# Designs tried in a protein design chat: VHH binders against Small ribosomal subunit protein uS2c (rps2). Part 1

Scores and structures below are computed, not measured.

Target 1, 281 residues: Small ribosomal subunit protein uS2c (rps2), of Bigelowiella natans (Pedinomonas minutissima) (Chlorarachnion sp. (q06j20)
Amino acid sequence: MNFELKNFNTIRINKNQTILIKTTNLENSSKEDTYQFILKMLKAGVHFGHKIKKWNPKMSPFIYQKLQGIHIIDIIQSYTYLKKACKLVYSKSLTDNYNTFLFVGTKKQSPIPNSIFYHASRCNSFYINNKWLSGMLTNWENTTRSINTLKYLKVYQKTNMFSKLSMKTHSIIDKKKNRLEKYFGGIQNMTSLPSTVILVGQHNEITASKECRKLGINNITILDTDCNPEFVDLFIPANDDSSSSLNLILGELQVAINIGRQKFCENLKTWKNSSSILKQI
Below, numbering starts at 1 at the first letter of every chain, in headers, positions and changes, except where a header shows other numbers; Kabat numbers aren't used for antibody chains.
ipSAE, averaged over its two directions, is called F for ESMFold2-Fast, E for ESMFold2 and O for OpenDDE. V2 adds 0.75 times the mean of E and O to 0.25 times the DockQ between the complexes of E and O.
[cut] marks letters that were taken out.
The coordinates of atoms that the task and the answers printed are left out; those that the model quotes come from them. Centres of patches stay.

## First folded at step 1 (VHH)

Design c1 (framework vhh_5c3l_4)
Fold by ESMFold2-Fast, scan of step 1:
Structure c1 (fold): chain B 281 residues (1-281), chain A 122 residues (1-122)
Amino acid sequence: as target 1 above (281 residues)
Amino acid sequence: QVQLQESGGGLVQPGGSLRLSCAASGFTFSDYAMSWVRQAPGKGLEVVSDISSSGSYTTYADSVKGRFTISRDNAKNTLYLQMNSLKPEDTAVYYCAKDEYSGSYYEDFDYRGPGTQVTVSS
């Protein structure tokens, strides 16, 4: 007698789509706030997976249904995992110094590289959005050498000596500097390995994912329906093909990092004040 | 079709208060993070406050912490900035900005409104 349906709220995505949401999964926040956020996720298209033919069976627990030739991701699980990821980056920001996060997403002809750049920059974090070169983290000494070469070339181009070189030599040096800027520019101010790596587009970033595992670096990966949830520390089931989906997911992570950093600074000021008062005794 | 229209600026004495509003249209306001950005005469743009799409997270520049409060009403498609204990240094044109990725290092925002002038007399 419909008792089971009383434990579900019905959200209509469009004329052909309706999602049933279990209210018990939303107990840790205001039900109205949670409902509004899930509605935003639906409007952003977070739930739109890939075509049925291109899915990974290991993603089946995160797929709600098949509709119009695509897999529909379970939006409640997307929300729950996003909340867990935001809590993790907030907690790390609260305990770590500024700029300990690396955003990675290099999939060409997608919204991923630009979204990676935008969100990493907005939380004063590092990024790789052109190409992951094998050993970028596991061979940190070589990466540091490449970064130092980039910095050297930028300084050298401002010298009188550079101005006296032939136009052909100018072109050669400029091409080398531009190549290094393309691959290492987003990490040029990185002085140590990152505490957390945020990956978008798992298939393109498989080498980055493997390097994180070898080094014991926590990774958060956005997984679409064709991805593999094994071998990642934390994942967010979500559409990685839509700018609106990526902006919502990465935007919430970006803001959580910034809030954690703000709270870290407040805690330091409180500790410093307490220490100053005690030392006056 | 994105439109952002700021209001609430004006001339105020040091220590005074102002409330800025930004009316947004042409996009789903509740899906995007929003910012207040200011530009003092002869200076670059300064991000004074950010608010997440959900309103659950806010950030403030060190220059305005404890004095300014950002808020949003997603039902009314409106962004607010409550400015208290205003200082002459707060004199600037204040812009409402929609946070979308622009892909440009030189432009942190896809869209900004025309701005509203805040002048703190000293």
Scores: ipSAE 0.000, ipTM 0.155, lowest interface PAE 16.7, mean pLDDT 76

Design c10 (framework vhh_5c3l_4)
Fold by ESMFold2-Fast, scan of step 1:
Structure c10 (fold): chain B 281 residues (1-281), chain A 119 residues (1-119)
Amino acid sequence: as target 1 above (281 residues)
Amino acid sequence: QVQLQESGGGLVQPGGSLRLSCAASGFTFSSYDMSWVRQAPGKGLEVVSDISTDSGYTTYADSVKGRFTISRDNAKNTLYLQMNSLKPEDTAVYYCARYDDSWYEMDVRGPGTQVTVSS
């Protein structure tokens, strides 16, 4: 028992709430740096589950305890799974296959769509943050056609032919372009299916999750206490309702992707230099 | 002195199998996530597979999924890569690599072992 207690840290999350976090599951870390990062996660509210809702019992292993009508997520597991997800996206962005990432989160009246846009843009990745249309990945031919239509309309609007059309026709074309930009703008530069899809808000993105499974596309999902860890290749147990929580988690994934892409470029330059030297010999 | 030394490379026919080993020394092997990376002629570095400290998770490049298996023996300070159903496209120098404490960067890699898949 005494030995078990030594493996727990008492953390005060507010004036009248404290939690005990088991630290023995920490791995591959400077203990001090890991502790500081976990404190950052706690400050961002990563550990706060939903209010009293229909929760999923399959998430039970990732729940530390119930406190004041909410589920408290096990922050050590959140950290460990986040680390695993970052390593996966780093590894993929480091490969010469030009792996691409698609961030998906469309939940209306939440911080999710803006967080998706912000973080995907900062790692030059693709995003869908307005609406997932059924078949966006499984019917890639149709998606490509819609993207091509959007690109065509944008070019067409800059032509002399377009300027000669009636005001009513201008309005019709502009509405079609705006609708396509709304749904497909974030993926307009995608030339192939993504290698990895990062999902936020599993209940809203269940169709996207199922499409990834059908196509064998790697799926990283942020799971709150009411979510199901089935249908997901890798998940991060975390609060998906807080801007701070989402920005921390998506920010770490974004950084991992960027570091991997930078490393890929450095490795490519190293190879070009070696090739040039060999040609001189 | 931190050292990684690969072995087990060689010439193999398409469809064949090969097992790579990496002997680690000069650090606490069990405390580090490890990786197998490769560089094909004329290409940049590709991460083939990653493994966590406890083997609790592994990842694979899409090009090798279902064919390659990464494993480790912490008691022997050794990392392994079992390569099955080899293809000409798998021809590369294979490097054993260690992730640093940030788990984003590889800070050490071995001298590499050549794998050639040809008839």
Scores: ipSAE 0.000, ipTM 0.186, lowest interface PAE 15.6, mean pLDDT 78

Design c2 (from c1 with D99G E100L G103W S104T Y105G E107S D108P; framework vhh_5c3l_4)
Fold by ESMFold2-Fast, scan of step 1:
Structure c2 (fold): chain B 281 residues (1-281), chain A 122 residues (1-122)
Amino acid sequence: as target 1 above (281 residues)
Amino acid sequence: QVQLQESGGGLVQPGGSLRLSCAASGFTFSDYAMSWVRQAPGKGLEVVSDISSSGSYTTYADSVKGRFTISRDNAKNTLYLQMNSLKPEDTAVYYCAKGLYSWTGYSPFDYRGPGTQVTVSS
């Protein structure tokens, strides 16, 4: 491997850290925009992996170097895979209004559940950020029954019949409704299986990942240095321990979905106008 | 340098079958999701089917689901579309597409082939 410094740009992220980026990995026509976005990713800490003792060797192709007891993720590959993922969700959103997205991330004591809720909500998508129950997708009929039970209990609690029940019965029904709201609230308006599932925290979401594979559902997984890329189709190597890193990655996916949906609406209006003109001929 | 070349189109009667192929060169084919898109006379582009980089995941437009099958051979840098039970509504120019997403408003497909005509009529 012969590297000439003239083929590299250096990015300084602090006084003691610089990253050498090969210029041939950047797009010529959008080089400046690409470079600025990579700087934004570096500032968000996307490249900070886990401590060396907690890594998976299968992630070695995505690791740039070891520094101060942690693995540094290859930011160029993070950018490239993020771009691929954004393109996929944009294309899905652009195609029709039936493509739905499910964001999944349940790791307790992490920024994941809050980031999942924030970004899924801002692109009118579904989410599971508390607990994945086995069979949530593979046993969709059972999931639908749980959703219907939740909707029924919410309606029932507003009736005069409910108001006349004992306080013990009120407590039992309220506990059941709150449990269902906790697990199914984020998917209560889903009428069919999602077209794409976005997973954060591979180790906590292994059951969700397996269910997506069994059903042939497109899944996009954020992989930190302790994760396994072998069993995922599309992934984004990135820091999943930082809210700034997650908000950047999930924010870009959220924006791509929204742009796709907006473009679909614009295309639909254009098609309707073209059809009207053709009818006049 | 990126090149996509479709083949396999033609005239077929309703209920017939065709197999489209797309030969890709000038990029690492196995690193990219691929799509088949079509354009019927007087209409916009419709995404017919897409396939993940590994081939593990596929999607289909509702209009073709159950009739069309997308597949790929990463060793041969080739994308396929098997079209069964063809209908007059399937008449269109079919394009093989390599997409590149841009947050600045570029097309979702930065490269597509010249297209192959599929005509379904008696």
Scores: ipSAE 0.000, ipTM 0.112, lowest interface PAE 14.4, mean pLDDT 77

Design c3 (from c1 with K98T D99G E100W Y101E S102D G103Y S104L Y105S Y106E E107Y D108G; framework vhh_5c3l_4)
Fold by ESMFold2-Fast, scan of step 1:
Structure c3 (fold): chain B 281 residues (1-281), chain A 122 residues (1-122)
Amino acid sequence: as target 1 above (281 residues)
Amino acid sequence: QVQLQESGGGLVQPGGSLRLSCAASGFTFSDYAMSWVRQAPGKGLEVVSDISSSGSYTTYADSVKGRFTISRDNAKNTLYLQMNSLKPEDTAVYYCATGWEDYLSEYGFDYRGPGTQVTVSS
């Protein structure tokens, strides 16, 4: 119909497939810019959901169609939610240097733990990619105690006293240190609760999600077709099974954080320069 | 400071081959999707090929599909374009580009290099 066409841009993916973009959802972006970005998301496989038998019906609003035994995620909604998430982390990074970010993704035998480590490290943020222990955020005093124990053991292992202990005692201490490093190493430099938590793999991170909500911490969760949007406040519908999809989504969040931090730093330099000039008067 | 520098262009006969390289610096190369774009004399920019940050996903313009291959070496911060079976219509300035071309590029960087000239003639 003419009515629908007036409010939609059409993107041709191939000879037999087109998608319609509702213009009102993308009013703040040029149509050309939006088109190019949607193509990049499609190329990264952001829209490839799980097999038809492995899905949650509550995700149906975010599913575009079924194709060759796979659910196809609505890429326009993925784009819209990703843009909102990037704006949130950018604004938090821009306001002050006390804002911290924690990336969480522990699903074993998946690209998630490595992607979490990679992207968190490249925006000087914290991460948990081995196991979420109940109370990691809600029992922050206990988490701080575990972090302090880890730091103590690392220092102790470098002392002459440690060198004089039996090999059996060395083994016991090394095992304890390695266990703490696995669980707390990515957060060992956290001095306070994070301002924002980025979660990948909802089924593995449901406890982390609940703790964030209890503490009023902003959380951004990537939801694949087998996830439940009912229990999530802010989310991005996207493929969490491929490195290319995760690298695009987490990479955009990483870049938004870095740009916000860079602009915050530039603002501080401007303030310091103004203060120096005033003192010279 | 983001910098992209292309190399490998030149004059080649129809049916010949060239390999373009792009040296990237000033950003974490392995976090960004990369593109090759070209501009022929008197025409607009054409996106020739894209590659995801991991290298797992690639796309090609219909005009070059089956003839060109995009690849990257994240350890060397280098992007490549292998061009085979070159045609006179492939004559253009070829640019290396990173980030996104829209409003999300204000959170990421939207940069391209100075370009390298490819001329296909007999």
Scores: ipSAE 0.000, ipTM 0.109, lowest interface PAE 18.0, mean pLDDT 76

Design c4 (framework vhh_5c3l_4)
Fold by ESMFold2-Fast, scan of step 1:
Structure c4 (fold): chain B 281 residues (1-281), chain A 120 residues (1-120)
Amino acid sequence: as target 1 above (281 residues)
Amino acid sequence: QVQLQESGGGLVQPGGSLRLSCAASGFTFSDYAMSWVRQAPGKGLEVVSDISSSGSYTTYADSVKGRFTISRDNAKNTLYLQMNSLKPEDTAVYYCAKLDYWEGSDFDYRGPGTQVTVSS
């Protein structure tokens, strides 16, 4: 009779680094799936924090150890918080068709803006990946005016009147439309404030985070070792500098949103069918 | 180098079934999410179905939901699409696609495609 409440597996990350992973021996199949996903997170570099000199001491509970001048994030906590975030967005997508998601990440010269665009688009959600303008959510009326101007210009460009304008006038209108598309294109179909905002790059998105708090909008933030976990509704401790790490985390959130929306649509179709049958009685 | 090769397409009657396969090589298949995408005559590309690297998560386009099933065999490096209750609207070239969340530079690599024609 062998009982092992705790097992340690050694994983080699590179020629100079190994990680000792604690695994609990509860059940064969579900435990194996969890273990394989944690290995996938490690391979994606989710656990690589910033250099020691750049850390925030408030992130200490989420740091496993110091290694080769960098902080190593506790991958088990990263996994746990990621799964909590996935459950939240899944539940919101499943229960209410008014639940909308806004992905925000504007850090220039990083993988963040492209990852934000890619994953938000893949779950029919909204995004801001160029610049957060102060008041984008708290001054929703002003944001709506900018969106309406963008929509008007796009419609106008398809008219016969537009085709008759000079090339100089075409250029002026195109520049104005491109500027608005740059800032508001990702939210042009938002008819109301989002129910949940997913933030990447806390230091660049402090204004967005504050606006979410003022409006009571749920905020999920990816926190690296130099970030502050205070005043964030739900966070995921993870490397936000690596394309592979970011794409894994945002990809999981994207999939959770899509599955929730899929089940909502199935439930709605079932309800309509049931309602149609009941009307015959 | 990434290589994807689709098979199993052909002519089928409305209401019939087909099973598409995609043989993958040149990468660790079990590490990547995979998709089936299609292009119907005169239309743009449509993502039909996605499957996670482990197979634990799947998604489907509303047009195929309840009729198509995506699956994978990581031991055989093979992706499958079971297509039931086929409609003329399902006529398209079907592509196997690799989703590269890790590299960010080659996230929508596709194979050469296989033709599916649903006609009487």
Scores: ipSAE 0.000, ipTM 0.165, lowest interface PAE 16.2, mean pLDDT 76

Design c5 (from c1 with K98A D99E E100S S102W G103D Y105L Y106T E107G D108E F109Y; framework vhh_5c3l_4)
Fold by ESMFold2-Fast, scan of step 1:
Structure c5 (fold): chain B 281 residues (1-281), chain A 122 residues (1-122)
Amino acid sequence: as target 1 above (281 residues)
Amino acid sequence: QVQLQESGGGLVQPGGSLRLSCAASGFTFSDYAMSWVRQAPGKGLEVVSDISSSGSYTTYADSVKGRFTISRDNAKNTLYLQMNSLKPEDTAVYYCAAESYWDSLTGEYDYRGPGTQVTVSS
């Protein structure tokens, strides 16, 4: 019996629910820190999938078990894929300022659009959280024209010339500016295609995913139990319906990007200091 | 086990060229940004060049811009540094390096090779 249990830890969700986690899937170095983070993921509800009736069988490898009408996601795999995604975005951020990140999540009546805005803004990255317009990346010239129009209208509205226009003209310009702000506001300072796109809500963002594939842009997608892993480069199996789950996953990606950028700045400062010393010799 | 092994160092005359290689194993090379870092005798570490995980973006120290070229072959898990127009000031031990995001969260360690000596002298 002791031999049977030595490779497993049990985590109790409530009086009628227990999850058995195989410890051999954890890293040996920093085992305690890894375990604490997995507990944090469990508390955030990262492991709660969709109802059994709505699942995609291609997600079967990432489902731990069925419990009270829902699929329970394998939290160890969620952690492993999250760790891999964090390493990727950290690595890209560490190299230079040309690596840009675009966060996409437009699902109405969900925590996704607000979580996308919150986390993208806090790592000085771009976002689309209202609607993905077909061709946003594959027809970059058209997207750039729309962005330039938005920028022009914003500047124009602050001028004395605008203040002297008729109320009808004000209304027309304001409606056009608001429409462009709604679709392009989060990418208005984007001068080139992003190096990495982070997608939440695959079913709503299938066009974005296809455009990334066509352009060879690295795509990180959060996949719930009803999603298809065949359509993405790198994915994180996780609950995409809970604010706490999304904030944990996107928060870790945000922090990884920021640490990479801080390390890039530190390396530049160290290099400048070394160059200054050399100039004195 | 993470392994980084540099090669290609040696003695070269001023104005000469050398190509350094770094063979990587034990991690997913294509997921990591890579750096060439050098240390001259009696001085601190200097970051010479960085390259993104895809190879699309590179940076160079002002001391080596126009003379050195960093590149990578993700299919071969190999990092390169082409060094042209070498100067005595380039004399240093050159290290291949990769860093992990999880260093602060999981206690994973920075990865660095044992280094290869480059000496520019007549």
Scores: ipSAE 0.000, ipTM 0.104, lowest interface PAE 18.8, mean pLDDT 76

Design c6 (framework vhh_5c3l_4)
Fold by ESMFold2-Fast, scan of step 1:
Structure c6 (fold): chain B 281 residues (1-281), chain A 121 residues (1-121)
Amino acid sequence: as target 1 above (281 residues)
Amino acid sequence: QVQLQESGGGLVQPGGSLRLSCAASGFTFSSYDMSWVRQAPGKGLEVVSDISTDSGYTTYADSVKGRFTISRDNAKNTLYLQMNSLKPEDTAVYYCARDEWLGSYDYFDYRGPGTQVTVSS
């Protein structure tokens, strides 16, 4: 597998210090561990693509074969790209002490929005799982204004002044707050643009993908057989219609982010201890 | 008041075309995704097509792909549905809807009174 032999992660501790990681914990798996993980992916249905009529020919390098009217994704490539994505988010988590990951997936009547919420929440990251409004990232000032309005309305609703307003005014304010919570609740604690965006459901998130491209924000996208690999920075070929498939893929990214955050905290403690000792010398 | 008013429905022969329009008022039209929804006699609501705020994203039901085109004019607060190669199966009341998501295709906070489309000969 070329990714374990050729790919290195870099950890940037500060502007003047970068270290090359020969291997990460995610890359130190034995051949037996690799085999067991691939079996786990197969059991989760990661390899089940869309029906033949709905595929994009540019995904052909990632398709193993056709079986009973569907395309079967190459599980070894799914594994390889997943590990590459895990290494990237791990290295970003090691160098970044802010929550800079944004998970996006809004496809209605699918497992995507719930999986997005579940995994983003478990790695202290941000999410958009209801609807992408045009300009959410490219018009960050407007997004920040909407977030501030949401925060203001939540505080205002707890005041005695709000309690004295008419029932019609209560309804108007509550509807505005609920609308803002629906679209901006998952990003209400963001203080800056994300460094990395994780997208699920490329067709539904075309606008989000274009905004990332325009802003130079690093984009990781889960691509099913009907998707286009040409317009993403890093992708993971995988089934995006199954809860078990999505939970496995997003779960591995979640774990990699958490391991990186934990290691950042450990490195910070070690650095502070060393700095304290050296200051006394 | 939020108002959605459809127009352009009527009787048409199979293979014919119709263009539906929806005039929106009482809200910031450019801030909402919009949908066309239909209900055939004796059947439930079907989402025919939806369109994002900037027209950057559109979807279509499998039954209408390649035949129907959704579009919007934010300056005129108007939603359109161009219907080509109409089939008897397209006979339904067509509703303009302001999109609300609760994990269901059929959830809308406002919809118009509907316009009847009848395809027969």
Scores: ipSAE 0.000, ipTM 0.095, lowest interface PAE 22.2, mean pLDDT 77

Design c7 (framework vhh_5c3l_4)
Fold by ESMFold2-Fast, scan of step 1:
Structure c7 (fold): chain B 281 residues (1-281), chain A 123 residues (1-123)
Amino acid sequence: as target 1 above (281 residues)
Amino acid sequence: QVQLQESGGGLVQPGGSLRLSCAASGFTFSSYDMSWVRQAPGKGLEVVSDISTDSGYTTYADSVKGRFTISRDNAKNTLYLQMNSLKPEDTAVYYCATEYSWTGDYEYVFDYRGPGTQVTVSS
């Protein structure tokens, strides 16, 4: 899958706010386009696995070769699985407006948390990039209570009552809000469980993966050479230590989600127009 | 109070270079993605570049890719745009903006935007 970002169209809401509509194109690739995309993946380092001593033998079908002390991931399989994942999220986005996506990646001292935030935000999706708290999905009632507390504190901080409190009390409330924002900010607008969860850094997200399985939520996981493919619905064999590799993979998923949502909106307009014509007859 | 103030614009000949700066205050600059947006005479707004909180991710419009470089200094609360190989088509008012979130239907809502700085590329 190739993607191309086209011009932004702007709509002004009020004096200080402008809405920018970002459009993307997803094309069926020719043979030459496929070759160019694989070259792009190679340039991004998608195929660089971990050192040989750190690998999981269950990943052997996805390892092409050993080179200079590292495993080289089979880039053709990475491409194939990436396209399969893109088709899945595209189809879900195309089907209805209730499909929601949650991006999860919390590995500290890695490019993962920032990549998760960046790509999730750009496809109107949710994210958890600081810490997965046990029960975040399986104990949804508890999660909604935490989200409601966060929303309450944000509203309270804008009131006249809050402005009259002592500086010490302001500090206490701010610290509590910041802690909740840290863990729940990325999911504060989730009103229901996500339809699909995208996981990066399997070892750090084992609990998230298990919760998805218990709830029957489809998960897409990026698997490096030290990961285990057995407990994942759909996976993408790829380097998860490189910003360029993660940006390419998550960027393709982001684009597929956005194109699916755009097509869903176009289909609704077509349906509404057809219905109005039929009413006139 | 949130404030964004651009500087560094001016008149330059085709093929020349300019460096734009944006001084931010009144919010936690290091917690926000930042963007450079431009508006050419008689045209709509165009996002030319954006940058993540830690500079780990940058994007560029096709029209400026390879010529412009976005960067930020979180310690100084400053956003930069290095513009090289300038073309007459780059003539526009350039705005520093914060990107708040997706609001639905592929929409970005810019929470705040500066007053802008004029860049004119002519012989």
Scores: ipSAE 0.000, ipTM 0.113, lowest interface PAE 20.1, mean pLDDT 76

Design c8 (framework vhh_5c3l_4)
Fold by ESMFold2-Fast, scan of step 1:
Structure c8 (fold): chain B 281 residues (1-281), chain A 120 residues (1-120)
Amino acid sequence: as target 1 above (281 residues)
Amino acid sequence: QVQLQESGGGLVQPGGSLRLSCAASGFTFSSYDMSWVRQAPGKGLEVVSDISTDSGYTTYADSVKGRFTISRDNAKNTLYLQMNSLKPEDTAVYYCAKDFYESGWDYDYRGPGTQVTVSS
């Protein structure tokens, strides 16, 4: 959505200093703008759920009707929850540059892994699109060691010492490096736990979801008609089987993150160039 | 019994192209990610490319990125590697490999491989 938050946003300069900055309204969301965006969602197939025999009854509130053997998701609710999710990631991006985002979606035989990589990369965020290893967030020390091992192996493979090793040792090292790159490549530059995790494919990412809950990390999950909304705090009811649906949903989150980060930089630059901003708190 | 049979290798001049094929049998091909791995003379195994079951996700080694394209035909149980702008350093035996999605990402190297020689 082409929108800016209509309210005061908080910006953290350091742990003891917070500035409250009023955001500008670039456009009032008109009924026409809302309608046009909902049409865009319909064209992307966001409303196409799973077959009627492959569903979770707890998703009933988000299902509009049954049509030709599939559940049709309530597009107005999909829009409402998407808007709420965009507001959350925009607010976090606007607040400070320590807020980081991790996109997770590993379901094989789906458009999910490619969509995850595409959108995370375009908002300077991290991703896991191959496999979630148990403890990736809850055992951050081990994750950091794996990342360091990956970085070490990449450097080592470029040395003359590596070239002198046996064929068996070369094979073992190359296999280990490639395995680590598949699992940790998307998070190799992550120096701390993410502030927000965006999950696609609830059933495949249940371990990731649980780890977020244990650590108090904000979790946004895309839920299709076969998912369970009771297990998550913030979700977006939507088709997760279509690349067009995923690209629209993840694209809006990507845009919200980028706009928030751009606005944070503008606010920080304005504050550094003027002592008067502190008088407005 | 997993069976993988590579073909399409040969002698080619630098800058030339080759297309490798791997015929798979003994497992549900459409349910597994597939890889191409190679071994150059006097070197270890290098993973060249991986492809997901639906072709939605692919990876390439930095040495071949932009020159090679991996693809699959699930109806024919066949994996392909299109190799363009070949260099002498691409000379290797190329192997087709299966990834075990259900058990993790351990590669299963099968078949005799196909020799690719890039030389004038």
Scores: ipSAE 0.000, ipTM 0.094, lowest interface PAE 22.6, mean pLDDT 76

